# VH-VL binders against c7peq0: the designs that were tried, part 51

Target 1, 252 residues: c7peq0
Amino acid sequence: MHNKIYNSFIDRKAKGIKSFAVLIDPDKVNPADIADLAAKCTAAKVDYIFLGGSLVITNHLDECVQQFKTLCDIPVVLFPGSPSQVSRYADALLYLSVISGRNPELLIGQHVLSAPAVKKSGLEVISTGYVLIDGGAPTTVSYISNTTPIPSDKDDIAMCTAMAGEMLGMKVVFMDAGSGARKPITESMISRVASQVSAPIIVGGGIRDAEKAYLNCKAGADIIVVGNAIEKETSLIKEMADAVHAAAPVLK
Key: E = the ipSAE of ESMFold2; O = the ipSAE of OpenDDE; V2 = 0.75 times the mean of E and O plus 0.25 times the DockQ between their complexes.

## First folded at step 16 (VH-VL; framework fv_inotuzumab)

Design j5 (at its last look DockQ between E and O 0.72; V2 from the best seeds 0.00; counts 0 for: pae E 4.2 > 2)
Fold by ESMFold2, look of step 16:
Structure j5 (fold): chain C 252 residues (1-252), chain A 120 residues (1-120), chain B 112 residues (1-112)
Amino acid sequence: as target 1 above (252 residues)
Amino acid sequence: EVQLVQSGAEVKKPGASVKVSCKASGYTFTSYYIHWVRQAPGQGLEWIGYINPEGGRTTYARKFQGRVTMTADTSTSTVYMELSSLRSEDTAVYYCARNRYDWSGYFDYWGQGTLVTVSS
Amino acid sequence: DVQVTQSPSSLSASVGDRVTITCRSSQSLLHSSGKTYLSWYLHKPGKAPQLLIYEVSNRFSGVPDRFSGSGSGTDFTLTISSLQPEDFATYYCQQYTHFPWTFGQGTKVEIK
């Protein structure tokens, strides 16, 4: 079916239901740990598995998708370092444009080159405006992208960037402080962006505990993505999922 | 000529392990997946899992998680499948089969099969 | 997991007969790319399975013209236009649109 994953984003947003996504890097995860990780995500009712890597060795992404598909029923959404990296068996692709930066290759250039392969893949393609926020230290993304992150206290710049992205046709906004960020995105910035866009908002980077995940949801994030903290401590999966799900409105 | 040549028949007792080999020739070993599929007496074909010989990454069917281990030796172009904690239900012919990287899902070449019998 | 079911489970036929075998999938095998991933294998006791047809209708190298495949969606057919002595075997369909990949239970073609 077309648009199944995107429709789940907008349906849950319309109901005020918050989603928790676990980000896994196929090049960094220990293969022996994947079965246990999938079981923990299932038990915690994780809503999405995001797969994305900084460096992809031949076939790693596709093999990781297949492993999760044998181990659990959670949707697998690609978050690749390059838009040309696709897998026939994934559920969807976040087709990221780095709209916070001024690098034309990451705005549209790589997409022109990858579009025929992406179309041929048959994946659900989700147009995603990627907004990089300063996380207190240089990140792999900020260095590789040759872009200056939006300063962590410039809420109006982040808000205008997201507004423009939505007006230009982006279906999802992804606010990211970057892997290994020392500071997560402020609740003030999340609230400012959420006040001005109707698109689903994904927030990631530097989220280390369940309380911050909860507060980001209350500020207006629709989907919370955590990778690094879980990589270090998988017991956090349930705590964070519970906190994100508890931010949903009570029925009645 | 592409060939997959497997090790000979094995007879094992319940609780033991068996290790079956599959030696590949006639193609670039690290450019194709090797899958294992078995057929118990009177039954159809059952997929066990695969290995990517490039780097040794594996994917196993849920039923076999924790009991199967696959390894590859690129210097001899050989894949091994080890099945532990054997039961009588594991009596089957075990096949290795090659899968194309660029068009996965069908098996163009198969080994001759290895009969594993589990009996007391 | 996507189930594929073959019909009939077995049949008896004579050399020269036209034989048809049906494979039905629990879900559509049409991938969103527009391709359909369904293959057919021939298997004789004591021998390795042999690939006959891939992507519904494409003959694998060395497969005689008497073998043909057709179908779409959930329903697929293998046809042997004129059965030869070497064609008495068990035939399997296999879907690879959805992971994990699954096989049909087999159709035994026996000499009458």
Scores: ipSAE 0.380, ipTM 0.737, lowest interface PAE 4.2, mean pLDDT 88
Fold by OpenDDE, look of step 16:
Structure j5 (fold): chain C 252 residues (1-252), chain A 120 residues (1-120), chain B 112 residues (1-112)
Amino acid sequence: as target 1 above (252 residues)
Amino acid sequence: EVQLVQSGAEVKKPGASVKVSCKASGYTFTSYYIHWVRQAPGQGLEWIGYINPEGGRTTYARKFQGRVTMTADTSTSTVYMELSSLRSEDTAVYYCARNRYDWSGYFDYWGQGTLVTVSS
Amino acid sequence: DVQVTQSPSSLSASVGDRVTITCRSSQSLLHSSGKTYLSWYLHKPGKAPQLLIYEVSNRFSGVPDRFSGSGSGTDFTLTISSLQPEDFATYYCQQYTHFPWTFGQGTKVEIK
């Protein structure tokens, strides 16, 4: 019961099924648009709703989670900028450790502080190795944490980082070029990581069209996350979802 | 003493709209959510949605999405529920209820109810 | 959505009787925090519903001792140890472990 979301990750991966996740920032989404968004996600057979923001300056997380839980049956997974951003109404929490950086606060420090609240929430906790990749634009995470992302052309560094995360017990690897990324993660890097990691691989940042989503899946991504592109044009939800779902299994 | 006082009974034609009010007193208005629940004759309680008086954010049941609008007036500590495109099936007693849903959410206080009758 | 079903839908009883109402949920209401979020309400026609029990077994302020709640997982019970004249009403259970929150269909306690 408390591994339902994680089990869905590994089961789908094992079957070669690719998944599409829509990323929503509770602080940026207009409540008036949530119903339409939920309907479009449902129609497109979106696999996951990821909720989270880097700053989360307001207390709209619970409300946002509840709205989506009311309006659709898509699993809601928290993707917080801080480990303390939790809602007991979500289906799971990606418990992110920024393993690409060398900031002890993002490795374990903030987790220690948030641990009681996370435990109290009763959420399914999915230990996640967060790998920040240079997307050509500064991210909120990199700025706040003073962490340097992995260069976009350093496939081996990304691979070794992901391997280390997995060997340390991270259940999921999240490769992210960040919000507003100008340069998405390359297929080469994804393929290199996928060749050495058995854990589900989530890829996000800078994905703006269905072709890129599809190619990332072919390269070895298990879950594609898109936020900014669909915020600008919600019609892309179906197009991207279809592309992801059409992607053939990748042999490691 | 915590009190929720609702507006009086309404009679409406099909296709019309109704707006029911719920005035809160005896507590900090913005510290609790207000939910709306209705009961049709011979039926059980049906949840409609809720509003956070702080900021006015709302969550509606899927069944009522597009027809219901909840608003809050902090100056008068009053919450409103408007239901449009009324049908005969909307005939019910409508209740507002106070709720804490942080970690131990339940409806601890209710309004007295407002009968809304929809008839041609 | 989590379905909540009460049993029976109605019952007849006399003053002084022990009354038991059951509530069954389609999913476990046990939260990982260790808490179970189930409440019971009393509702009389023309009156506001009243909270009786929260978190399965906690009596709300002012609720008489004759009301008690018990249960775990998916099965819950409201017990009135000695029915009083003012207790003839419809009773509802409500789960708030899972969103959206849902109510049972109600149990009407009538005078025999």
Scores: ipSAE 0.353, ipTM 0.757, lowest interface PAE 1.8, mean pLDDT 92
ESMFold2 (binder alone), look of step 16: mean pLDDT 90; pTM 0.891

Design j6 (at its last look DockQ between E and O 0.67; V2 from the best seeds 0.00; counts 0 for: pae E 4.6 > 2)
Fold by ESMFold2, look of step 16:
Formats: C-alpha cells, structure tokens, sequence
Structure j6 (fold): chain C 252 residues (1-252), chain A 120 residues (1-120), chain B 112 residues (1-112)
C-alpha cells in the first residue's frame, strides 16, 4: 500500500484523533530492554514507534526495526540523523529537511547524496519540514545541527516557517525543542502554527508529563513524540498515551 | 566451501537446558546473521530467532522470549543457542542457517541439524 | 504475522511426473520497491534444508532447471517439470517481504 503511514496521519487528523509516538534511539536503548519496551508500548496502544538517532550504523538500525516488528504490531517510522539510514522492514521514513536553519547540508545537501539509496529501499518517504525551536538551553539537536533555533516567543516566525514549508511541498511539519530542552514548545506557538497549516503537526522536545502532552494536543498538535522522558521512566508511556488519546481539538 | 557444522544429538529431561553449537567456516563469519529454525516430529519449520555475530545482538521470536539465549564466539566462528525450561514439545531437530543482513533475506546455507529429545 | 499456507499438504507422484505445489499468503508479498520476496526450500529427513528458488522465480546456484517458480501477490507456485528420484522430499515456501519471516507448513512429495 502506497502512503499507508502518511494516510494514517491525515485520516486521524481529519477525525480529530491525536496520536502518540515513542522515539527510540538505537544508540541509547539497551537491547535487553527492547522486549519490555515493546510490551509497554503495545499495552498503552502507542500509535507509532519513531526510530532514530544522531549516528547509527545501518545494520544496528535494521536490527532494531526487526526486533520491534517481531515483538509488536506498532508501525515503525524511521527518524534518522542521516537520510541514508534506512531499513526495508520499516513502515516509513520521515525525510527531514531542517527548514528552520540556514545549514544547506541539512536543508538539501544530504538528501542529494542519499536519494538513490532511499528510492531503492522502497520505503514510504514522507517529506517533513523540521522546525527547531529554542528550548531554553543548547540541546543535542541545536549543537549537532549548528543552527540557530527559532526563539520560543516568536510564534509568527515559527508559523511563517511552517507555512512556507507546506507551500514548498512538505507533507508533515515537525516542531522540535530538542531532547535536552529545558522548556517544551509553548501551546501559543503550537496554536499559531496549527491555525495556518493543513499538514499534520508533530511536536516533540522537553515534554515530561502527561498534562503537557494533553495541552499540546489541545493547542493543535496532531502527533506527540516523546523520547527523553520515557528513556528515564518507561512507566510514563501509558499515562502519556492515555492523555494524548483523550484529547480533542479546541474549536476556534 | 561454506559450512555450518552443528553439535551432536542431545537427550534432556523436562525442565533442563540444552546448548547447541554451530561452527561456521568458508566465509566471513561477521558478515552474516545466524538464524535458528526447528522442526518438531511431524511438524513444519519454526523460526526461533537470530544473532548478529558482530557484537552479539539478537532477535528472538515472541514464543521463545525469556527461554532462549544466543551467543557468538568470533575467535572460533561458533554460534550457540541455549534453550531453557525444556518441555516435551521442544523435542525437535534444531538447524542453524545463515543470511546476509544487508539486502538478502533468504537462507542460502544450513547446518546439518541437531536432534534434541526431551524425555517425557 | 503474515500466514503462508501450502497446497497440497501431501501428494504422491511417479518419476517423470510434472508436480505443482502452491503457496498462498494472507497478505500481498509485493514490496513497495516492486520486488516480491518468496523463496522455496527442499528438505529431506536427516539432511539440511536446501534453497531452491528465491524472489519467486530465481533458481539458486546449482539448482536443476526442472525447478521453476512463479506467481505474484498472494499466490505462488513451485513446479517440478519432470520429477527425479532425488526430488522426493518435503517442500517449504518462505515469505520474507514482511518481518518476521514465516514458512508455509510444508508439502510432502512421496513415491506413488
């Protein structure tokens, strides 16, 4: 089926159903813990597993995909640090362009080099406008990307960036404060962006509890992704998933 | 020239463990996964899991989680599969098989099989 | 998991017969890349299984040309054009489009 994962994003958005994604870094996860993690995600009805890290050897990523596909039925979506990191057993690839930054390598450069391999993989490729938001301190993403994040109080800059990305053909907008963020993205900024784009909006970075996940959904986020807080405490998976699934958009 | 040579038949009591070896030769040991597949009497083939000999990473079928452990010794080019808490339904011939983990997904060479009998 | 079912479960045949074995999958085995990942194995008691066919129709090195594979989508066929004495065995298909990989239950080919 072409576009099965993207269609699930737009179908759920159209129905007002919010989605919870667990972000797993193959470089950080202990292989012995994956079975327990998969069981917890299944029990909590997690909607997607986002799998990726800053630098992953191809066979490690592919093996991690295969482990999750063996252990559960949750769709596995690649969120790689490099566009060339693929597995043919994954369900889709978020093909990220850092549209908030001015680093041409992360905007398009790596994509030019990786496109033949990505095409040969047969993966569903989801064009994703990646928007880095200032989280109150340098984060792994801001340091590694060598980009200036959009200030946390500049809602209109984030909105214009996302709007331009959608106009240029991005199918998904990913707003991220970074895994080491001290502050998550504000509901005000999420609401401002959501008012101006039709594309599904993924929000991540600095989300530490179920209440924030719920409030982000109410502000207009379609998919909440959490990695860092769950790495520290996997018991949060159920509480966050429940909060996300209970949310409904606030009519304007 | 590619060979996978397994250890000999084993007879075990219910509740015991068994450790089967698979010695590889004729190729670059760390370039291929080693899978384990079994066949109980009168039954078809059943996939158990695999190990990547480079680094020892494993994937196990859900049915075997918690009962199977696979290890690799790169110095001897040997993979081991240990199955614990044996039951009579674990009586089977156990095969190791290799596949390239890059782009191919089929088993090109297999071991000769190891009969494990769990005496009721 | 994707289920794969073979037909028949058993058959009797004579040397020289044309034999056809089918393999049916619960889901399409067509990958979005355009490739279909289905393989066939021959297995005799006390011996290692032997790869015959990969990617539906490609013979593995050293496999006689009397073995051929065909099919698409959910339905696949292994054909032995002229059965030889060494071909009496159990045959398995394996789907590897979806992970985990799954075997068919087997088809036993016996002497008539």
Amino acid sequence: as target 1 above (252 residues)
Amino acid sequence: EVQLVQSGAEVKKPGASVKVSCKASGYTFTSYYIHWVRQAPGQGLEWIGYINPEGGRTTYARKFQGRVTMTADTSTSTVYMELSSLRSEDTAVYYCARNRYDSSGYFDYWGQGTLVTVSS
Amino acid sequence: DVQVTQSPSSLSASVGDRVTITCRSSQSLLHSSGKTYLSWYLHKPGKAPQLLIYEVSNRFSGVPDRFSGSGSGTDFTLTISSLQPEDFATYYCLQYTHFPWTFGQGTKVEIK
Scores: ipSAE 0.360, ipTM 0.744, lowest interface PAE 4.6, mean pLDDT 88
Fold by OpenDDE, look of step 16:
Structure j6 (fold): chain C 252 residues (1-252), chain A 120 residues (1-120), chain B 112 residues (1-112)
Amino acid sequence: as target 1 above (252 residues)
Amino acid sequence: EVQLVQSGAEVKKPGASVKVSCKASGYTFTSYYIHWVRQAPGQGLEWIGYINPEGGRTTYARKFQGRVTMTADTSTSTVYMELSSLRSEDTAVYYCARNRYDSSGYFDYWGQGTLVTVSS
Amino acid sequence: DVQVTQSPSSLSASVGDRVTITCRSSQSLLHSSGKTYLSWYLHKPGKAPQLLIYEVSNRFSGVPDRFSGSGSGTDFTLTISSLQPEDFATYYCLQYTHFPWTFGQGTKVEIK
């Protein structure tokens, strides 16, 4: 049970299957819209619901998780802005270490503090190397943590960072241009990382259309995460999901 | 003593709406969720959904999504369940039940039930 | 959704009899926290349901010791060691590990 979600990542990757995840912020989502959103995700065969916000302003995480679990059968994976944002009702937690930065608090400090609560939750914990890429807009994470993202044109730095994360035992690499990113991560960077990393690669930030989602998959992304674009236009869920699911695997 | 007291029986026509109340007493109202469960004649218990009186957030089963609305009035310690677009199949005894999912997760106290009859 | 099936749907018994009711779920009710969220309720017509057992084997306060629960994973059992006159009722299991919460279809215990 403790490896169900991670095993799904590994199995799908091994089979060359690309996955689409919808990112929902529990603090921003209107409860009245959740049912419709869940239905659209189900119809589009969305593979994962990622729940997470940069800042937990309200204590609605549990309720949001429960609502999605009630309304659809899609796995709910916590993508927290802070390690303290946990809900035992989710299917898994991406335990993020910001390995692109040099802030010890985001590397291990906050994890030490949250570890008891995370352990108590009983959640599947997926150690994740979080790689923040410059998306042309400041992110909440970069601002709060005073962490400088990897420049968008520095493919080798991203690659080496991801490699290091994997070698340190991170089970998943998450490349993120951040919420509201003006520039999504380039296919070149994704390909460079994918060529050296065996772990599942999640890519998010600034993806606004099905074509970009598809190209990222072709470049080597295993899971595509979209939030803002879908919030603005929910009709994109199906288009993006279809594109991702149609993408062929990349030969490493 | 913990008590959940529900409103009286209702008779409605198809297409109408019904609003059942559940008044809670004997405990801190906002510390427990209130779930609604119904039982149609000759059938078993069916989970409808629940409301968190603290903040008023709700979770409904898919079957009832779009037709059910739960609300809470903290000033009167009362939870309401409104079911719209009633059908004959909605004829049932409706129960409210107290639950603290974060700790116990079971229904320790129930209302006495409210019969809702839908007939033309 | 998790399906919960009780067996039997009905049974006839006499006072003093040992009664066993089974509840089977379509998937494991073991939560990652280590707890299993399965409860049993007694329901008489015209009355509010009553909690008997929670988390598989814990008797709720005031519940007689003749009631016991056991099981793990997907298979659970409610046992009444010696049936009493007040025990003739319909019994329901409830899984609350997975959303949506789901009841078994019920087991009616009737007097023989």
Scores: ipSAE 0.375, ipTM 0.768, lowest interface PAE 1.9, mean pLDDT 92
ESMFold2 (binder alone), look of step 16: mean pLDDT 91; pTM 0.910

Design j7 (at its last look DockQ between E and O 0.69; V2 from the best seeds 0.00; counts 0 for: pae E 4.9 > 2)
Fold by ESMFold2, look of step 16:
Structure j7 (fold): chain C 252 residues (1-252), chain A 120 residues (1-120), chain B 112 residues (1-112)
Amino acid sequence: as target 1 above (252 residues)
Amino acid sequence: EVQLVQSGAEVKKPGASVKVSCKASGYTFTSYYIHWVRQAPGQGLEWIGYINPESGRTTYARKFQGRVTMTADTSTSTVYMELSSLRSEDTAVYYCARNRYDSSGYFDYWGQGTLVTVSS
Amino acid sequence: DVQVTQSPSSLSASVGDRVTITCRSSQSLLHSSGKTYLSWYLHKPGKAPQLLIYEVSNRFSGVPDRFSGSGSGTDFTLTISSLQPEDFATYYCQQYTHFPWTFGQGTKVEIK
């Protein structure tokens, strides 16, 4: 089937079922810990593994994808630091355009260069509008993107940015406070975006406890992604996954 | 010229461990993955796993998780595969093979094979 | 895991004969990129295996023209157009479309 991963996003959103994704950066995680991480994700019923998010050498990405595929059955979705970083063994690619910024290179320029390799990879490509929100401190993504994050109290700017991205053809909206953020995205901003956007909404950055993950889901996030807190404390995987899954409507 | 030269045949009892070496020459050792593949008598070839010799990172087939360990020594251009808790069904010829980092997935050069026999 | 099976398990032939070996996969080896990832190897006892064919039909460097590969989907063939004395060996197919990679059980080509 074409679009297997994207269809899972929209089918779960339509049913009100919230999803938990664990973001793993192959260059930050200790290789010796990946087997334990995969086991914990499986036990917690994590819905997706997102791989990438910083500068990643392509062969390290392949190694990490293959390692997770030998260790668990959770779908592996690429979240690359550059659109040219692909692995044909992954399940899908979030093809990120930084729509919140005014850097044409991150909006479309890098994609022009990477498109042949992305097409040749055979991956399911999911067009993703990436919206960077101020997380209270400079982040790797804000520095490298040369963009000013949307201020954390400018809900209408985030909403209009996401609406424009959806109208221009983005199939997913990814609201991100950035790796290393001190403050997560506010529930009010999530709610404003969710009120105007039908595309699945991924929220990440600065989420450090299960209560925030739960409240983000109640505000309208469809997929919660956590990386930094789990890198530091893998026991949080179950707590956060349980909270995300509990935010779904009670179904008959 | 590219060569992968493996250590000699071994006979082991059930429950023991075996460590097979694969010495590489004729290319930049840290630029290729080294895979291990085995063939039991009357069976097909079975992929065991690989190591990235530069980083020491390994990936093992699900069947071998917890029983196999691969290491690399860049000073001698040698990869080692250790298989523990041996069973009679582990009797096989074990091959090392190299694969390019570019995700090709086929093995251009192989070692000569190492027979490991597990018997009581 | 994707299984690949070879036919025949063994065959007897004379120098100069045309030999065909088949490899059948339990799933299509056509990747969504449009590529098909199947390779063939030659192996003699006590020697290292040798790569013959990659991506169904591409000869590896130094492989004689008498070796050719063909096929699509689930069915693949290695052909040796005129068997030479050095070609008496065991041949293996390998799929690498699906992870983990898997091999056929081998086909032994013997002198008649």
Scores: ipSAE 0.313, ipTM 0.712, lowest interface PAE 4.9, mean pLDDT 88
Fold by OpenDDE, look of step 16:
Formats: structure tokens, C-alpha cells, sequence
Structure j7 (fold): chain C 252 residues (1-252), chain A 120 residues (1-120), chain B 112 residues (1-112)
């Protein structure tokens, strides 16, 4: 059970199945809306709930995780802005290293500090190479981390970065244009990365419609993550989920 | 001494609502979750949900979603559980129970219970 | 949800007897942290339930030494080494490794 979530990533990828994840910020979500959201996710056969925020101001993470665990059977994966944001009630933690940047704190420094708490939580830890891509808008991550994202048109840099992450033992590659991204990651960049990386590829940021979600999957993304668009219009959950699930993988 | 004291027995008609109170004392009210658990006649314990008295945030079991409302009054150190659209199957003794905020998961102190009878 | 089943549902015993109650979960309660989150409660009619044991084998404050808990994985046991008159009650196990937390159906200990 310790690798249950990661194994699901690998198994689905191996089968050519594309996955849809809904991103929820525990600090921004209204608790009163969670029941409806959970129901919609369930009806749409959402594959994962990603819980995470760039800034955890309040400690509502446990409550948020527990609420989702009560209301649906969808795996809850922590996608924290800080490695210290952990809950033992989640199904897994993406342990993010910002490999697109050159900030040692986001590469290993914060991990060293959070390691005892993460270990104590007992969570499945999925080592994740986080690749921040320029989405045309400043992100909280870029600001807090003082890191420069990879330019949106530099496919080779993204590819080499992802390759390096994988070769260093990171189990998952997460390409993110960031919260509130004006420009989502291009299909060309996704394809370029996917052609050289065997690890599951998660893509998020700036995805606003089902078509883009579908195209990203066709380009080589294994998991599509959407937050902002769904927050604005929850009816998109079903449309996007269906598009993702209908997508076939690109041949590597 | 930690104590949870609940309100008295209630008799309600089907379709009505009931509101049970749980007054806490002997500890810092906002430092612990208050859970509600019920026991129907001849049945086991069934978890209903919980409230964080500090934030007012609630988590309800799927079965009770839409029918249960929990609230907390910090000024009186009292938690309330309201159950609407009552049915005969809701006849039970309802308990409030304290749970540590550190995600301990066990209930160290319980109220004495409140019998709620739903009958036509 | 994780199902928790107790055995037996009821038993008759005399004062001084050794009593054993079993709790079985539908999946392992061993958390990856190394801890196992199982508790036992004593409940008498008209009274508040009382916590006896937490984390499988830790006695709660004020609980007599005659109560002990053991087990691992999916199988757990509450033992009363020498039953006392005040111990006739219904006992419940509760898992809190997995959310939502769930209770066993209870074991009623009656006087023989």
C-alpha cells in the first residue's frame, strides 16, 4: 500500500490511460462547497484530487483531506507549496523538488527540514521533479522561490530538465505553468519532454477547456491537473474529465 | 475535570428537526474537535461527523450530508448538532465526544448521551 | 470504508473470569508511520462511553491494569484478566488509521 498511488500512475501510463486530477486549495475552498464538488468529481470519474496551496496560512489541511475522504473514494494526493504541508490522512504526497530553478532551498534545503515531519506522517512519498514553465504571469511559486521559470518556447531546456530529474531518481515529472497562468504549456513542449522521459508526466497551469486538456494528453501528458478553471466553473469538470479519458497516448 | 454535558431527551415527529447541545468544560474548548456519534436501539455506534470549534469547520459522514448541521458557540463552550428531515430510523441516543486536535483519532471523553425519539 | 468486526457479539462470564474480545478489520490498520490506530471503549446503558485502550495496547488514564490490548495488522484483542462486577458492559473497538473512522458492532459482556 505504500506505493499504491505511484503504482497507479505507472500502471495507467503503461496501459495508455490518461488521468484527470482536480486541484483544490484548502485555504481557498469553501467548506460548504466541498460536498457538491466531491459529487461532481465522482460523477465525472475524476482520477485524483490534488490538495495544495502555495501559501498555507491556516492549518485546514487535515480537515480538508478528511472531508474529501468522507465524501468520495477518489485518491487524495497532496501537492504542497511547502514540504511541511502534510496530513497523514492523504493517500500520497508529491515531494516536489523545483528542478527548473537554481534555488538550493527548493532543491533540497526545505526537504531536509521537512523530512522528519514527512516521515512521521507515514505518507506515501512520491519524489517529483517540479518543472516550472513560464505561463505569462507571475506565480506565487516563482515569487517565493525567487526562481525563473523555463521560457515557454524553450522545449529543449524543459526536456533536458525533465531528463535530469528522472536520471536523478525522481519518479514523476510535474510540468506546471502555475496558478493563474495566462498561457498553458504548449503541446510541443509536452511532446518533447515525453519523447525522452519514461516517468509519468503531470501537466498543469492555464488549462481552461476540454480541448486543451485533450491535446495535452495527445502530446504525451499522463495526468492533467486543473484548478482555477474549475473553481470558476465547476461544470467543466465533466467535460475535461471526459476529454482526458478519451485521449490516446502518443507513441514515444 | 473534563466534562461533556448534553441536553435532555427529545421527541419529534417525522419530517421535523432536532437540535442537541453539548456543553464542554474542564479544558480549552477550541483546542479539541467535537464529534457526534449515535446508537440506535440494538445497534452499534455510528459516526455522524465533527466540528472544529475554533474555526467552525465541519466534516460530516456521507450518510448525513445535507441533513446535519453542527455549530459551535465559543462564548458558552457549547456545540450543537441539528438533524433535519427526521425519520423513524433516526431514533437513537446521540453522543458528543472529544477528540484531540493533533489528529489522534480516538475519543477520550464522551457526553452522557441524548435520546432522540422519532415517532408519528 | 474500513469494516471492523468484533467477536463474539455477546458472551456470558463470571466475576474473576478471563475475558477475551477480538476485533478484525477489513484491511491492515498498520500505518506507514509504524503506528497502529485502534482503540477500545467500554459502554454501559445510560452512561457515557469510556476510553480504555488506544493505539492497540496503551491504557488510557485511570484504566485498571486488568484491561490490556494486543494485536497487529488486522487482528486485535482486548483482554480482561479478571472480570469485575463493574466490567459488565458492551465493548467497542474503533479504527482510526483510515478515514472515516469506524467502530466495531460491539461485544456485550453479560453476567453468567
Amino acid sequence: as target 1 above (252 residues)
Amino acid sequence: EVQLVQSGAEVKKPGASVKVSCKASGYTFTSYYIHWVRQAPGQGLEWIGYINPESGRTTYARKFQGRVTMTADTSTSTVYMELSSLRSEDTAVYYCARNRYDSSGYFDYWGQGTLVTVSS
Amino acid sequence: DVQVTQSPSSLSASVGDRVTITCRSSQSLLHSSGKTYLSWYLHKPGKAPQLLIYEVSNRFSGVPDRFSGSGSGTDFTLTISSLQPEDFATYYCQQYTHFPWTFGQGTKVEIK
Scores: ipSAE 0.622, ipTM 0.847, lowest interface PAE 1.1, mean pLDDT 93
ESMFold2 (binder alone), look of step 16: mean pLDDT 91; pTM 0.902

